VHH binders against q924l1r178to360. Designs and how they scored, part 25

Target 1, 183 residues: q924l1r178to360
Amino acid sequence: DFLDVYHGLRRRSHSEVITHLRRASTFVSHEKLRRQLTDLCTKVQSGTHPAAQDVLALRDCFSTYPLGFSQLQASQMRALSQAMLLTPYLPPPLLRQRLKSHTTVIHQLDRALAKLGIGQLTAQEVKSACYLRGLNSTHIADDRCRAWLGEWLHISCSLKEPELSLLLHNVVLLSTNYLETRR
Key: E = the ipSAE of ESMFold2; O = the ipSAE of OpenDDE; V2 = 0.75 times the mean of E and O plus 0.25 times the DockQ between their complexes.

## First folded at step 20 (VHH; framework vhh_nb_b201)

Design j5 (at its last look DockQ between E and O 0.71; V2 from the best seeds 0.00; counts 0 for: pae E 7.7 > 2, grease 25.9 > 24.2, SAP .699 > .668)
Fold by OpenDDE, look of step 20:
Structure j5 (fold): chain B 183 residues (1-183), chain A 122 residues (1-122)
Amino acid sequence: as target 1 above (183 residues)
Amino acid sequence: QVQLQESGGGLVQAGGSLRLSCAASGFTFSDYLMGWYRQAPGKEREFVAMITSGGRTYYADSVEGRFTISRDNAKNTVYLQMNSLKPEDTAVYYCAKWYEFEGDRLTYMDYWGQGTQVTVSS
């Protein structure tokens, strides 16, 4: 159906997003963080679903140079826009603003959802929530969707506003290799 | 097609009350989360309140205890009762249906209404 078509569209950008992350890693001054970012990229590129703790360990890379919102390259923002099913055909300042606004809205909603509890959501609400956040939840069982959403919320609610670039990238990091999406 | 139409905004004195309404159409209203956001001049849009399909509610800390979100599934309407209003509540208030697909189109911005202006004078 059309949801699978749209997911196909955003999936095309996943490799590019990771490639940009790998390139950006070369500009990370802290050796440990540079290694961790490189390792995460390698894991994702190899088909491994990353652990939440490995994602969160990189939060400092995404708060300032080189991967903070204000530091993102135009090509990366275009790829991320595509991953979010947003038009990539905007000038860089507008891309940045849109991505930041969108991510902020999701982050705020995530905090609300986490406090409310995923168990309060219907299966459809869960699927929609997952899809919005990058997962092709269309054909994934409810319990797997809820588990995925739980992981997302854990990461999201652990992040501070300056770190939200990481949440933006998480739409790729957490969705690329999730077991149920390999079909 | 999904449509959200806010109403009920206006000018009110501090300490006063307003009741916002959002009429929804174009989807099975009872199956989805509904909520409210607001945006003050020069500020980012911020979460205000949400209500699940099952009627569970959650509020931003800034409005907790003063605002009440509710829904009438028979009328496809979500409400925001705002009491003890403060000047800092001044904003455009937006009704939201999150995670919406419009036919064969996915958008992240058009599942919000046009907004209704709320102005609280000191």
Scores: ipSAE 0.340, ipTM 0.716, lowest interface PAE 2.2, mean pLDDT 89
Fold by ESMFold2, look of step 20:
Structure j5 (fold): chain B 183 residues (1-183), chain A 122 residues (1-122)
Amino acid sequence: as target 1 above (183 residues)
Amino acid sequence: QVQLQESGGGLVQAGGSLRLSCAASGFTFSDYLMGWYRQAPGKEREFVAMITSGGRTYYADSVEGRFTISRDNAKNTVYLQMNSLKPEDTAVYYCAKWYEFEGDRLTYMDYWGQGTQVTVSS
């Protein structure tokens, strides 16, 4: 069951990412956005699975300062890399480039998948799509995986290129509590 | 180890045709969505085409009607037939597979290979 060990490592990095997001909220000057970001962090840390609307409300924080790709701190980029199952053991400029490149490719694929339709995917293709996007799909039923992928695609296809740092963080935001809420 | 090996690139005149191949190994090829991406000098990698395990296809707008993706599951190979080539199609073309764990260890590597160069001249 080595996939469960790898997903355990992935989940540990989720807590680190949320902690960094909460700290970043202190640099958000706009009161409403700051409150929305801290509220989302609190919800995820307390075990709540967020709605797409909760995530999308934050897009401005992730477009530029303080959570745009060029603004991410090295420690947060390492935690995000671990959540993506990408090596965190690179210099910060290379971590940033790799995270941006992977997120851009995922976004392009998301737009194609949304047009194709999730119903055109086999169970294995859905599982692989969820895995790529951060979900531990090994022990999740096919219909739950399809529902999760639908939520992911809704968020992804609502985002423009400058906002893709939010899509990267969505790996954590949308995955952290999905299994936990099942029980 | 997942391995993707692209071939079939080369120099061709505008309006010409090329067929790219991608030999795949290290995974159950018939179960996976496969795709082609390309990267021109000075640009980011962009989506070209994808094909599901069931054979359903989708194309970027810039290549629709000119390119055809196909697969041969018996040979673990995906193809890209490129017709009516234009100078703007000049790029390194990459075969791609969905990201996955490899065996019983954690994997952080990309699954794109070295690519194959396509150059379209006048």
Scores: ipSAE 0.013, ipTM 0.440, lowest interface PAE 7.7, mean pLDDT 82
ESMFold2 (binder alone), look of step 20: mean pLDDT 81; pTM 0.822

Design j6 (at its last look DockQ between E and O 0.67; V2 from the best seeds 0.00; counts 0 for: pae E 3.5 > 2, SAP .696 > .668)
Fold by OpenDDE, look of step 20:
Structure j6 (fold): chain B 183 residues (1-183), chain A 122 residues (1-122)
Amino acid sequence: as target 1 above (183 residues)
Amino acid sequence: QVQLQESGGGLVQAGGSLRLSCAASGFTFSDYLMAWYRQAPGKEREFVAMITSGGRTYYADSVKGRFTISRDNAKNTVYLQMNSLKPEDTAVYYCAKLYTFEGDRLEYFDVWGQGTQVTVSS
């Protein structure tokens, strides 16, 4: 299945993205947030699917230094681009702009989907929506896809524009250890 | 390959109407949600409206009650009827879709057409 091949490509970047997050945690001045970010990274690296509240608790880390969109390092942006199946072979300013615009478009669509209701989507639309957002939904049952999408939308719709770097990272955080994604 | 071609834009006076079209090809059109976005000069691209494969619609608050999104699956076309146009509606309008799974190829959400210019004068 070609979608599994593509997922394999973007999954290769997951470990790197988490590694960058762990490194970035050392620059977080607020002790509680630093611990929370480190703990989240540990959970994900240990094979645990993170809770939405644990992800959202980190929103301030992703608003400004060190993980805000304007603060992301080139290597992290390349890894995130790969995780989004976008070309990583662009100069850093263009990578940043593309990631920001892509994430913004998704975020706006998320708000619309949340208002409309996931129940209004077909199984194929749900799978497509999940895949766009980092989940290998190809072989996942519809009800599990809908549950995942619901969780994504909850996180997404809770975020404000300055926090959208978190949503970008969520394509890795929420998809790495979700059931059946290890296949 | 996936292609989206917008048309129907132009210059119109405030209070006027336009009907935009987006011709789609390269995927099973009837199976996927379609959306309209727009980008004004110096502004970020913004969501305008969406329509599911089943015909369910949702609109941004700024256009609700004035714009109508629809689709013709037989023609692989999505439409945006814009009534009671305002100068603030001036923008390039783009058609968009979610990721699609067709054949042996992956088509990305960020496949955009050239867009169609809508200019609303006072």
Scores: ipSAE 0.841, ipTM 0.918, lowest interface PAE 0.5, mean pLDDT 91
Fold by ESMFold2, look of step 20:
Structure j6 (fold): chain B 183 residues (1-183), chain A 122 residues (1-122)
Amino acid sequence: as target 1 above (183 residues)
Amino acid sequence: QVQLQESGGGLVQAGGSLRLSCAASGFTFSDYLMAWYRQAPGKEREFVAMITSGGRTYYADSVKGRFTISRDNAKNTVYLQMNSLKPEDTAVYYCAKLYTFEGDRLEYFDVWGQGTQVTVSS
């Protein structure tokens, strides 16, 4: 199934993104933030779904150094592109611009969706919204998809524009273990 | 294959009106939320309005009360009626299908059309 191939590629890219986050943690100078980032990576790698507070605690690491959009390494941008099912085969400046633009568009839509209310979306719209945001939502029940989207919107709407690299990484952080083990 | 084609832009004086259209094909139009975004020179694309498959609408604060999004599912078309236009509304306007999974390519930005230029003079 073509869809099953995409789900496999997405899951592989999730593992690669988490590996990059662990490597980046060695460059976080603030000891508390470094521990929180490392702990979150370990939590996700061990198969646990993170709480929104675990993700949001890390916003400073993703605002500028070392995980802001301008700071992302080429290999990390390729992995993030694959997690979003976007081609990774572009020069790094184009990867960066496309990832930033895509994340910005999603963030603006997220604020609108939160105000509108998830209840205004059909099951198909919710499933597609989850899929766009990184969840392999094909076989997840509608009520669980709505709960996931609610978690996503809570995180997204708590972030400011300079922090959107965290929203991009949340494609992986919030999706990897939702209702399923890591593998 | 998804295709989106915007039209209806042009030059208009402040306080004037324009109606944008977006013809859509290659997907089950009635099943999906549709949105308008705009991009002014030197700025990133910004959300303008959205309409769900059920007809519920939401607007950016900057256009609320002046713009109206609507859809005609029989014509596979989404509209943006823009009234009381301001110079700040000058931008290229894009329609977007932001939720799709019916065999389309999965790259989100490939669903954007070329846009339609709206220029509002003082």
Scores: ipSAE 0.386, ipTM 0.744, lowest interface PAE 3.5, mean pLDDT 85
ESMFold2 (binder alone), look of step 20: mean pLDDT 82; pTM 0.830

## First folded at step 21 (VHH; framework vhh_nb_b201)

Design k2 (at its last look DockQ between E and O 0.71; V2 from the best seeds 0.00; counts 0 for: pae E 6.6 > 2, grease 24.3 > 24.2, SAP .818 > .668)
Fold by ESMFold2, look of step 21:
Structure k2 (fold): chain B 183 residues (1-183), chain A 124 residues (1-124)
Amino acid sequence: as target 1 above (183 residues)
Amino acid sequence: QVQLQESGGGLVQAGGSLRLSCAASGFTFSDYLMAWYRQAPGKEREFVAMITSGGRTYYADSVKGRFTISRDNAKNTVYLQMNSLKPEDTAVYYCAKLYTFNPETGRLTYFDVWGQGTQVTVSS
């Protein structure tokens, strides 16, 4: 029962984050990147799980205005905090610092996990790793969780430090439509 | 609530050793990956070491061969044995688990779940 509440809060935050991304796309000057961002938002809103290459194509949008860490608006940071199951009830500078620190910590752990290999993790560790990264993994089969985590690590390990706002948003992009449950 | 309490830091001469401990409570410790991070003045937090529930370990290149992470699931404790310490190892050391859950109320309350940190200072 409490899981239903947490899963509902996280899913609501997914919708809010995608809405902010779509609005931010109008401020992306580069025409190709603007189209790719709006297309990705449309795919996710329509129920499609994005491919890793579609996410990675957007990395430049997330290293500077309008979607770099220093440019995120307060409402965006609150929604992203909720998707990470972090309290949104802090002043915007503290929200920004915490989101940046949290994402950096996860990125460093991701590189370690990729080198270790997902096969070295138990089913419980895999589900916990997925949950930390934004997936409501409780009712998802182990092999599907491992596939998701592998996709996450592929994206994460492809990103450089200035691009980590994309990793933060990947919490939503990769999780919203991952629909395999109870298997 | 979830608590992580680091201890064992202090001042040590270069080449010396320290053992850090992280006492954990408020969650099923044996089910989780645990990690150590560190933060020097003016720098971002950086990864040091991790240990899986099954005991597999991974280390940052800067500490390989000098540091050892271990866990005692019966005591809900993670350790970091730090040998051959260098001045560059001077930092506040944190253990990490990133979620807080209150099982008695069923409410998810998230704060940054780093311990308060323990200072390690390595003198020349």
Scores: ipSAE 0.037, ipTM 0.494, lowest interface PAE 6.6, mean pLDDT 84
Fold by OpenDDE, look of step 21:
Structure k2 (fold): chain B 183 residues (1-183), chain A 124 residues (1-124)
Amino acid sequence: as target 1 above (183 residues)
Amino acid sequence: QVQLQESGGGLVQAGGSLRLSCAASGFTFSDYLMAWYRQAPGKEREFVAMITSGGRTYYADSVKGRFTISRDNAKNTVYLQMNSLKPEDTAVYYCAKLYTFNPETGRLTYFDVWGQGTQVTVSS
């Protein structure tokens, strides 16, 4: 399946994204956030699917240096681009702009979907929505896709514009260890 | 190849109406959610409206009650009826599909697909 192939491509960047997060944690000034970020990285690397609350707890971390959108390193942006199947071969300013634009579009759509209700979507639409957001939904049951999308939307709709870097990273955080995503 | 072509934009005075069209090709139109976005000069692109494959709609607060999104699956076209236009509605309007898969080639376009957009200018 081509979708699996493409997912394989973006999955190659997942470890790198997490590695960058772990490295970045060392530059986080707030001890609590540093610990929480490190713990989240450890959980994800250990094969644990993170709880939405644990992800959201890091919202402040992703709104300031070093993980704020405007502060992301080029290497991280490249990895994130790959995670989103966007070209990583752009100058950093363009990478940043592209990622921000893409994330913003998704974020706005998320709010719309949340208001509309996932129940109003077809199974195909749900799978597509999940896939777009990093999940290999191709072989995942509809109910699980809907659950995942619900988690995504919960996180997304809780975030403000300055925190969208977290949503960007969530394409990896929420998809890496979810059921049947390691194929 | 997925193609989106917007049309129907133009200059209109405040309080006027326009109807935008987006002709889609290169994918099974009826299976996908479609959306309209707009981008004003110097501003970020913003969500305007969406319509699911089943015809369910949602609108941004800024356009709710004034705009209506609809689709004609037989024509592979999504529409945006804009009434009671305001100067702040001035923008390039884009029809959106966020990703697509070409079953013939197996090619996945995993980025937001936009048309060229259509300019809407509302004068005061």
Scores: ipSAE 0.821, ipTM 0.905, lowest interface PAE 0.6, mean pLDDT 91
ESMFold2 (binder alone), look of step 21: mean pLDDT 82; pTM 0.825

Design k3 (at its last read DockQ between E and O 0.66; V2 from the best seeds 0.00; counts 0 for: pae E 2.2 > 2)
Fold by ESMFold2, fold request of step 26:
Structure k3 (fold): chain B 183 residues (1-183), chain A 122 residues (1-122)
Amino acid sequence: as target 1 above (183 residues)
Amino acid sequence: QVQLQESGGGLVQAGGSLRLSCAASGFTFSDYLMAWYRQAPGKEREFVAMITSGGRTYYADSVKGRFTISRDNAKNTVYLQMNSLKPEDTAVYYCAKLWTFEGDRLTYMDVWGQGTQVTVSS
């Protein structure tokens, strides 16, 4: 029952985050990047699971303007906090610091996990790692969770520190449609 | 109720050793991957070491060969043995449960210890 509440909170936050990303696209001056961002938002909203390439193509939008950590608006940070199952009820500077700190910490752990190998984790550890990273993994089979975590680690390990706002948003981008596609 | 309590920090000369402990309560310790991070003033927290529930370990390059992470599931404790300490190891050391489980309440992800200060003099 409490599980259902947390899954519902996370699901509702996905729509809000994608809406914020679509709004932010109007401030992306580079036409190719703007189209890639809007196309990705449309794919996710229409039920398609994005490829890692689709996500990584956007890294420049998330390194400084308009979607870098310092540029995120309070409503964006509240929705992202909810997607991470963290309380959104903090003043914006604290939300920003916590989101940045948690994302940085996860990114460092991701590098360690990639080097160790997902095969060294138990099924429960894999499921919980997916859950931490945004996937409602409760009813997802172990082999599917391992595939998802591998995709997450590929994206995470391709990103540099200035680009970590994209990793934060990947909590939503990679999770929203995973159960509903055959990719 | 969930608690992580680090201990064993202190002042030590370069080349010396310390053993950090992290006592855990309020959750099923044996199911969880555990990690140590450290944070120098004005810097971001950085990864030090991790240990899986099955006992597999991984270390940051800066500490490999000098630090050893271990766990005692009977005592719900994770350890960090730090040998050949250098002044650049000076930091507050935190143990962490950096995962969340289905059915966890929202606050479960914020479980860090209070930290223990390690200061390595020249």
Scores: ipSAE 0.599, ipTM 0.829, lowest interface PAE 1.9, mean pLDDT 86
Fold by OpenDDE, last read:
Structure k3 (fold): chain B 183 residues (1-183), chain A 122 residues (1-122)
Amino acid sequence: as target 1 above (183 residues)
Amino acid sequence: QVQLQESGGGLVQAGGSLRLSCAASGFTFSDYLMAWYRQAPGKEREFVAMITSGGRTYYADSVKGRFTISRDNAKNTVYLQMNSLKPEDTAVYYCAKLWTFEGDRLTYMDVWGQGTQVTVSS
């Protein structure tokens, strides 16, 4: 199954992405946000699927240094690129531009999908949408895919443009420990 | 190989109309959602319209009531009928799809065509 192979490639970067987040937390000036980020990383590393509210609580953390889009380190951008099955072998400015563009396109589509309603999508469209956003949806039941997509859309549609770094990271945060995706 | 090719752009006066086409190949077109995006000079690419495989549509507020997205699965083509065009609609228009897996190749929405230029003069 090639989709599983590709997901395997994505998943290789997940631990690195989380490690970068944990390191970055040490540079977060606000104590509450620092704690929340650390806790989220701990949850994900422990195998826990994070709640949407825990992710969204970090929106401000991802809008400024060190995790704002314009502030991301090259190594983190490479890892995130891999998580999205995008080539990581680009200069940092191009990595940033591509990731920002990709995330923006998804974000805008998310708003459209949310308005349209997931119920208007076929099972195949749902699976495709989930996979694009980091979930190995290939062998996941339709209802579980729809639920996951709903959670993703909820997070995505809650975010503003300056916070899109969080959405970028969400491809890892929301997919790493989803029970049926541990292949 | 997934290919998307936009056409139908041009110069038009405000209030005029254009019909854009996007010819798709390299994937099972009828199974997937298609979308139009546009990028104005100096601006970020923005969502314009979407149509599901089942024919359900959604439009950006800026184009609602003026633009119509449609598809012909027999021709593997998605269309964007643009009426009551405004100077603000000036942009390069791109068609896109969601992720698809055909054969052994994974393709994303970043498989953009060259786009088609739409210029609306006042």
Scores: ipSAE 0.866, ipTM 0.925, lowest interface PAE 0.5, mean pLDDT 92
ESMFold2, look of step 21: ipSAE 0.488; ipTM 0.787
ESMFold2 (binder alone), look of step 21: mean pLDDT 83; pTM 0.835
OpenDDE, look of step 21: ipSAE 0.404; ipTM 0.747
ESMFold2, look of step 22: ipSAE 0.408; ipTM 0.762
ESMFold2 (binder alone), look of step 22: mean pLDDT 83; pTM 0.836
OpenDDE, look of step 22: ipSAE 0.559; ipTM 0.812
ESMFold2, fold request of step 26: ipSAE 0.392, 0.434; ipTM 0.744, 0.770
ESMFold2 (binder alone), fold request of step 26: mean pLDDT 82, 82, 83; pTM 0.836, 0.833, 0.841
OpenDDE, fold request of step 26: ipSAE 0.861, 0.862, 0.859; ipTM 0.922, 0.923, 0.922
ESMFold2, last read: ipSAE 0.431, 0.027, 0.548; ipTM 0.769, 0.441, 0.811
ESMFold2 (binder alone), last read: mean pLDDT 82, 82, 83; pTM 0.839, 0.837, 0.841
OpenDDE, last read: ipSAE 0.861, 0.861; ipTM 0.923, 0.922

Design k4 (at its last fold request DockQ between E and O 0.61; V2 from the best seeds 0.00; counts 0 for: pae E 2.3 > 2)
Fold by OpenDDE, fold request of step 26:
Structure k4 (fold): chain B 183 residues (1-183), chain A 122 residues (1-122)
Amino acid sequence: as target 1 above (183 residues)
Amino acid sequence: QVQLQESGGGLVQAGGSLRLSCAASGFTFSDYLMAWYRQAPGKEREFVAMITSGGRTYYADSVKGRFTISRDNAKNTVYLQMNSLKPEDTAVYYCAKLFRYEGDRLEYFDVWGQGTQVTVSS
């Protein structure tokens, strides 16, 4: 269906996003973070679904150069825009603004959803929430969607404002290799 | 075409009340989680309240006890009753819906109306 088509479109950017992350890792000054980022990229590229703790371990990496929100390269922002089905054909300042705004809105909603509880959502609301956050949830069982959303919310709610670049990238990191989305 | 139209804003004194409305069209309203956001001058857009399709609500700490979000599915409208207004509540208020696939259309959460201005004077 159309949602699968749209997901196909945004998945085309996933490899590019990871490639940019791997490239960016070479500019990460902190050795441990550099290794962790490289390892995460390797896991994702190898088809492994990353653990939440592995993602969160990089929160400091995504709060400063080169992966802080204000330091993201135009090419990465374009790829990330595509990953969220947003137009990439904007000047870099507008791309950045749009991505930051979008991520912030999601982040704030995530906090609300976490407090409310996923159990208060319908299956359709869960699917919609997952899809918005990068998962092709269309054909995924409800329990698996809820589990994924739980992981997302755990990560999201653990992040602070300066770390939101990580949440932005998480639309790729957490969705690329989720078992039901490999097809 | 999805449309969200906010209304009900205006100028009010501190301690006063306003009731905002968001008229929705172009989608199956009853299936959507709806939310209110606001954006004050020079600040980022911030979450205010949400209501699920099942009527469950959640509020930002800054508005708890003062604001009430509700919905009327028959009228395709979401409301925000704002009591005990403070100058800090001054902002443009926006209504939004959660992402959903409708027919052959993809709708994102970032579908916003034009917003309605709320100004609270001290």
Scores: ipSAE 0.828, ipTM 0.912, lowest interface PAE 0.5, mean pLDDT 91
Fold by ESMFold2, fold request of step 26:
Structure k4 (fold): chain B 183 residues (1-183), chain A 122 residues (1-122)
Amino acid sequence: as target 1 above (183 residues)
Amino acid sequence: QVQLQESGGGLVQAGGSLRLSCAASGFTFSDYLMAWYRQAPGKEREFVAMITSGGRTYYADSVKGRFTISRDNAKNTVYLQMNSLKPEDTAVYYCAKLFRYEGDRLEYFDVWGQGTQVTVSS
């Protein structure tokens, strides 16, 4: 039905975002960081779900050039918007502000949720929280959604405001291969 | 169609109280966490308080002990009781449904109310 269409569109946006990340790696001057970014892109493209430490190792290249919020290209921002189920049909400055604002609001809620404890949420609330953050959670069991949300909150709460471009990209990085059969 | 409408703002003196309300429609209100955010001129929206569907609450440090969030599921309404108001609390206050479900028609829109102005004079 239409839900399957939205899931398909989200998956296509995932592929586009990873392609942009791999291309951006050629502009990362720090050799170790460049290798870590390239390795992560390869893991995700090959069907592997990344560890939180793999994602967090990249924070520096998402704080400034080439992948900080100010440095994101228009096509990358459109793909990220689609992954968040937000309209991609805005001029680039508006896409940038909307993505930054939305990510900031989620980050603040994440800190509150982590302190409250996800055990205080109902199964419906957990599934909906995962869906907002990029996971196609419709057919994922409650305990797996809670595990995913825990991973998300760990990453989110480890990031500072200048690093939130990485949280935005985590919509794709943490969601693309979660619970894939053979990846 | 999800709609949120805030009310109850106004001008109050420091130390005063206000009670904000947010009328919600277009979704099963009792199933979802609700939150209040606020936005002062020239600043980004910031978290104020949240209440889960099960009634658990969490508050930003800047308002803890002074503000109380509550909900009335029979009236589809979330409230923010604000006591001991300070000039720093001056902002537009927004209620928010910050959870989405599959089939949500708001694919290209955030679900925020229009906001209600709170102004605290010295």
Scores: ipSAE 0.563, ipTM 0.822, lowest interface PAE 2.3, mean pLDDT 87
ESMFold2, look of step 21: ipSAE 0.498; ipTM 0.803
ESMFold2 (binder alone), look of step 21: mean pLDDT 83; pTM 0.838
OpenDDE, look of step 21: ipSAE 0.321; ipTM 0.710
ESMFold2, fold request of step 26: ipSAE 0.471, 0.466; ipTM 0.785, 0.783
ESMFold2 (binder alone), fold request of step 26: mean pLDDT 84, 84, 83; pTM 0.848, 0.848, 0.842
OpenDDE, fold request of step 26: ipSAE 0.025, 0.295; ipTM 0.501, 0.703

